VHH binders against Putative NADH dehydrogenase/NAD(P)H nitroreductase. Designs and how they scored, part 2

Target 1, 191 residues: Putative NADH dehydrogenase/NAD(P)H nitroreductase, of Methanothermobacter thermautotrophicus (o26223)
Amino acid sequence: MKLLWTSQHIKVTVHIDGKVSKMDVLEAIKTRRSIRKYQDREVPEELIDKILDAAMCGPSAVDERPWHFIVVRNREMLEKIPEVHPYGAMVKDAPVAIIVCCDSSLEKIPGFWVQDCSIASQNILLAAHSLGLGAVWTGVYPLEDRVEGIRRLFSIPEHVIPFSVIPLGYPAENPGTRDLFDPDRIHLEKW

## First folded at step 13 (VHH; from j2 with Y31W)

Design n1
Fold by ESMFold2, fold request of step 34:
Structure n1 (fold): chain B 191 residues (1-191), chain A 122 residues (1-122)
Amino acid sequence: as target 1 above (191 residues)
Amino acid sequence: EVQLVESGGGLVQPGGSLRLSCAASGFTFSWYAMAWYRQAPGKGRELVAGIYSGGRTYYADSVKGRFTISRDNAKNTLYLQMNSLRPEDTAVYYCARFTWTDKSGEDTFDYWGQGTLVTVSS
């Protein structure tokens, strides 16, 4: 791979489909879209490893790192997720899903695990995008019926809280990019 | 290759108007904040006006109310409408693209045009 260095910023170049590829981090953030349609194509384990490495690079409250990840490839299990997660219908069509969980025994500050797992979930989305994959965050916590449904389905112990289900795969849609910046949401010095 | 090309500079009388353009190529223009800077002879560069990707604008105190920055994302072009020009507005005007830099960076803009000269005199 080839790293491109400029005097003002750093870019990471990653090999995709046998070609050298690069993506500026701000470009990745601005161009990532929720992808809910996937090609019938396997996602190599090596890409999942890179995505989970990125997930674990996020900051956490007092460095508590409360996150755990379940990688789901089994077709029958993927097809059962919508039965307990009605807004996760696209999961049945994904080649793989990642369940982001909090292990409450690792929590050092009460309640900040939600922020911690949100950061890890967003890093999964960005890393998948940078690797040529599409993903979408489907919410589990704090909806009690979804939390318990996913816990039961994957035999997740009581002290572990499923936070999100993230199906991913090579995209079969291109919803395009958006410009969502709204300066009226910016307040200087005070509200 | 990222390119920024300014145009529209020239000689204008005090009180006159001039419109600068910056043609952008080699990147997705709509994703970036852009700015105009100027440099008078023997002086450092100073901010004139900026525009965020979402359209919010900001101006140096010396030009507020007289200059208007705008962008046309369909044409990949940044504009500066300069009204009520004064001799102190005489400078080379530069188009600049905002980019991510190290936290200790001295410059938050990574690409600059070659500049267009504006001269305001009788």
Scores: ipSAE 0.000, ipTM 0.124, lowest interface PAE 16.0, mean pLDDT 84
Fold by ESMFold2, last read:
Structure n1 (fold): chain B 191 residues (1-191), chain A 122 residues (1-122)
Amino acid sequence: as target 1 above (191 residues)
Amino acid sequence: EVQLVESGGGLVQPGGSLRLSCAASGFTFSWYAMAWYRQAPGKGRELVAGIYSGGRTYYADSVKGRFTISRDNAKNTLYLQMNSLRPEDTAVYYCARFTWTDKSGEDTFDYWGQGTLVTVSS
């Protein structure tokens, strides 16, 4: 048995199997925060698989799907990332990180891979959040020294471009939800 | 206006080689994936080979190992090197510009050349 409520403002799912199984997509988008502190709890491979499945669901320019993902769990490798990626200092404390890459040989049109990999990266953040994990995007591209450092560290070939490093884990902080809607950013018909 | 002009077709004996060219104009060639298709008499068009803007290639099973697709972005030209030709390779060969992949997973093409005839016979 289940009891479902729908309204213009809220969605409620009652336990059917003894577990709550859904988060509303608008709620996920509005409540996701960058998380930079993680519990020392391991993230199961099952959750990483679900996150990467979600990452690959994103649209891409002319459906080119140029993305590749490196899953990093090795402690030594995670600890080396800040040596070449200083804005990724929290990566050494994460149980796992995902490196989002572009395989430029898959580009059907040049230059839209940045948008494509940004979409995949955001899907990783949202999927992690929906699974009770915290994550943060740390930018690699377009910083040439960061791109080269990450490429060298992970033996990434020259035609593959590391885009972002996303550490993730069970959160050890709660920054709270923000209300960022600004009507002055909305222009009707023209500027 | 977009133009795709194939050339290099002709009569060749079985086992021979031929190189097709497709001169592209009216668009930024390096931005687009391109493909060669062929149409034998009385049959539909079939994919021969394709090449992404980033350079990755793919081939129909029937030509794999014998044909090579390539592109020269500086010359706005697509090529098809055809080796070890067989009588069943006889067809009109078309150059095509990729537009998008539809929801069923099939690539679609919005511009086609007029074609160049390749005849493989003794």
Scores: ipSAE 0.007, ipTM 0.223, lowest interface PAE 12.7, mean pLDDT 87
Fold by OpenDDE, fold request of step 34:
Structure n1 (fold): chain B 191 residues (1-191), chain A 122 residues (1-122)
Amino acid sequence: as target 1 above (191 residues)
Amino acid sequence: EVQLVESGGGLVQPGGSLRLSCAASGFTFSWYAMAWYRQAPGKGRELVAGIYSGGRTYYADSVKGRFTISRDNAKNTLYLQMNSLRPEDTAVYYCARFTWTDKSGEDTFDYWGQGTLVTVSS
């Protein structure tokens, strides 16, 4: 059975008209890109709420749900993030950022919080994209300097681990879509 | 083989204190959430307190403010400090190892100790 992967160029016509066209899940996944340039436009609180709702809908190990979210809109704080995150330069240009954290005390079993926070982070990216926003995942954990930098900057307690910083905004760039499908990475029944 | 062995039970007067211990063996203790349950005569087994591997604790309403669950991973030991004991606290207390969270959101447990009897009586 030749899986004819017809590369349907899903023209994501983001009709910015007032009706948030419901993007299906596959379209959202396939057309999502990292966005690092943002318009000088505020993101409505309603959209952030939807994004955070989505962030909490992912599975977690034994239903631990160890995630916490810091929503940052303060311009001064956004501008300080790049000082402790060398690859977070775009954060200063975003109207809002979400910092995903793990409360380690919530681990029922150890070691799965990275997966849990990753799922939450990805859901943030997908939700943002589906809502017409651009976002990028900037990694904090496991780089100690970034972890401690973000911790100090936001007075995060020791048992809480900063995991990612995700700036969000209306996109001021269009990187286009990529076809990342690689059949050589698929193994049938055995390696 | 997984083993849980409770100790520290006994007779105590109302208002008194006891500290229960549960010695764990046969598994990596630090990897598991643990809990204390109790069963009074003629009653069902009920949750007393739980502690996650990460250290979060939770308690039954009936024991909040009086009981403290803790763990020492280096000693593979679970503890229950019981203060201000009441006659209604009389029960066999069991140590339990976490399995999963069920569909209702309740934590379930797979291994249990033999229990230790706590009697609160004047």
Scores: ipSAE 0.470, ipTM 0.786, lowest interface PAE 0.8, mean pLDDT 92
Fold by OpenDDE, look of step 13:
Structure n1 (fold): chain B 191 residues (1-191), chain A 122 residues (1-122)
Amino acid sequence: as target 1 above (191 residues)
Amino acid sequence: EVQLVESGGGLVQPGGSLRLSCAASGFTFSWYAMAWYRQAPGKGRELVAGIYSGGRTYYADSVKGRFTISRDNAKNTLYLQMNSLRPEDTAVYYCARFTWTDKSGEDTFDYWGQGTLVTVSS
């Protein structure tokens, strides 16, 4: 049974004037895009706090909550991130970045921290979007060169694993919306 | 079959030290958080210390600074180093394997050993 979904064009109204428009969760999910260009505008601390609050609201395996967050606003540090993260070029242009990390010591059971940190990272993206900010998930783990690069750059302890770098800012681009629904990826009851 | 076997208990004077061991078998020890519980005569079983698979430790307030939980994954063994023992520490000590964290955020455990008796008395 192929579900015929009609492409609802959800207009994301990005309020430039800092007014947090109420966005429902489905709208946030559907209209979120990776944003790699940012305005020359600072992100208020209160928005970062809200984003981090959202980041910590996701589930984790056996409620282990292994995540840590490094908030980076220092220009010099932001400019250095691309040196160790080849696909993080946009980080230097962002007013702030959040580095999501796992404290491996907090794992109650092994191996689920990737899922945990992924959930946290996604929540950051969705929260940012809902708040009128643009962000992009730049993967660090599991690429060893990136992991070690970020580790060294930020003096991250050995038991802490940098997972993602997420630059954030007011969007200076509008990639538009896309329909990613693929009924061929849905299997009913069996493959 | 999952097995936990505690050892190291005995009689000790106040201020003394003991090291308990728990030998684990029948499961991948390194994959599980572990804990020590104790049950004093006439009292309920209480958490003493826990250790995650990742190595994070936590303790009951009554034993903080005196007890140390540790693990050797290569030996499939859980330890409890008990220093500065007090008469109030007298109990049967049990090793337990982590199951899950419940809705209240409390860690729950399955598979208990038979326990080892620790008696602190002058």
Scores: ipSAE 0.379, ipTM 0.749, lowest interface PAE 1.0, mean pLDDT 91
Fold by ESMFold2, last read:
Structure n1 (fold): chain B 191 residues (1-191), chain A 122 residues (1-122)
Amino acid sequence: as target 1 above (191 residues)
Amino acid sequence: EVQLVESGGGLVQPGGSLRLSCAASGFTFSWYAMAWYRQAPGKGRELVAGIYSGGRTYYADSVKGRFTISRDNAKNTLYLQMNSLRPEDTAVYYCARFTWTDKSGEDTFDYWGQGTLVTVSS
């Protein structure tokens, strides 16, 4: 953050911060939908910080916390993601995307990093939803062509594994809620 | 049965070098973070160096730049290369296997070797 050369490029407003009503956690989980259409509206850095704080609150195997996050706002880079990620087309239309990565050198127990990064990714989706944003998880790992493509595009080192790409923004669609509870998936005492 | 067996200790002059080994058996070695601890006479055990299953290393400030921890997963062996040894490095050195990180962020270890004595004396 810097001031521009001339005062006409400095926009300063004074706000009295208000409290935004909190969504119940069960409501957030039940109402979150994948959002693939976004308004042409920037997401403030403050909201991205809150989302990433939430991402890092997740549990990890033996507290290994192997996650790293790349925040992508550059239009040229966002537009290149579909070239290496065939099911990430909506990323080019998002004002921002978060790439969830694993630094494999931080693994304390091998193989649990996938669970760790999945937890962080889901927390991103829930936090975005609670802040009035929409997001979708687009899969990278374990598809090796996608992993390699994203790694090259963002100059990610070989010991760091891109896991997911999560575009987000203010939603331009409302798919509604669903009732997905299925008691046949519940087994008491044994299978 | 999990076993950790240290070797390579001995008497060495100040400024000298030693290489410690820890032979591991009874578990899948590559799955575990490992560490070296030491205990000087009359003192408690203290961390020397650790290495995660993924290969990242960490060191106590007192040994950083002088000691190097490494592992050979094909040989199930943990190593500690000790250079520029000082009299205060005199201790029994233990190999340890990581088990859990508690809520305060402190790592804990479930299996320990019997130790190998390192004496740095002129």
Scores: ipSAE 0.007, ipTM 0.292, lowest interface PAE 11.1, mean pLDDT 87
Fold by OpenDDE, last read:
Structure n1 (fold): chain B 191 residues (1-191), chain A 122 residues (1-122)
Amino acid sequence: as target 1 above (191 residues)
Amino acid sequence: EVQLVESGGGLVQPGGSLRLSCAASGFTFSWYAMAWYRQAPGKGRELVAGIYSGGRTYYADSVKGRFTISRDNAKNTLYLQMNSLRPEDTAVYYCARFTWTDKSGEDTFDYWGQGTLVTVSS
């Protein structure tokens, strides 16, 4: 049975009217894109709170929840991030960024914090998108220069590891949707 | 085989100090959170202190400020420094290996030592 994936073009009708249309989970996942251009518009604190709430709702290994979040709105700090993150140029143009960190001391068992912080980061992206914001995951860990750069900029303790920098804002671009489904990446029962 | 062996218990006067050790073997000690429990005569087993693999510690209120849990991963050893001991601290002390956090958010443990007796008496 060839699952005919009919590419239903889910037209994300961005209702411009102030009503945050509830985007279903699959729609959020399928239509999310990295957004690197932002409007000159502030993001309300209420939206950030919702995003952070979502970030903390992901699973973690043995429920260790090792994540911390730095919310950055200061223009000077946002402008400094690209100095230590060469692929984070868009951060300076965002009204806000969230830095996802791991407190290694919170690991009940070692080695799962990357997955935990990844889940948190992805939830940030999905939540942002569902709320009509654009965001992009800029990787910090495991690149030592970026890790240490962000650490120094934000005076992050040694036991805390900066993991990702996620600029957010109202999108000033529309990259469209893409079909990323690849049946060649699916293996049944064995490789 | 996983083994936990406590030592360092004994008789001590009120206000005294003891250091308990738990020698771990049969598993990668550094990968596990560990805890100390105690059981007083006629009472249930209670948490004393815990330490994550990452180093976070937590304590029962009754021992907070007096007891310190620590670990030496190189020696596969868990420690409990007990200061300002009180008669109510009299118990058999057990070390335990962390397994998972249950649905209620409580840490569970799968292996226990034989225990070491701590008696605080004048």
Scores: ipSAE 0.475, ipTM 0.789, lowest interface PAE 0.8, mean pLDDT 92

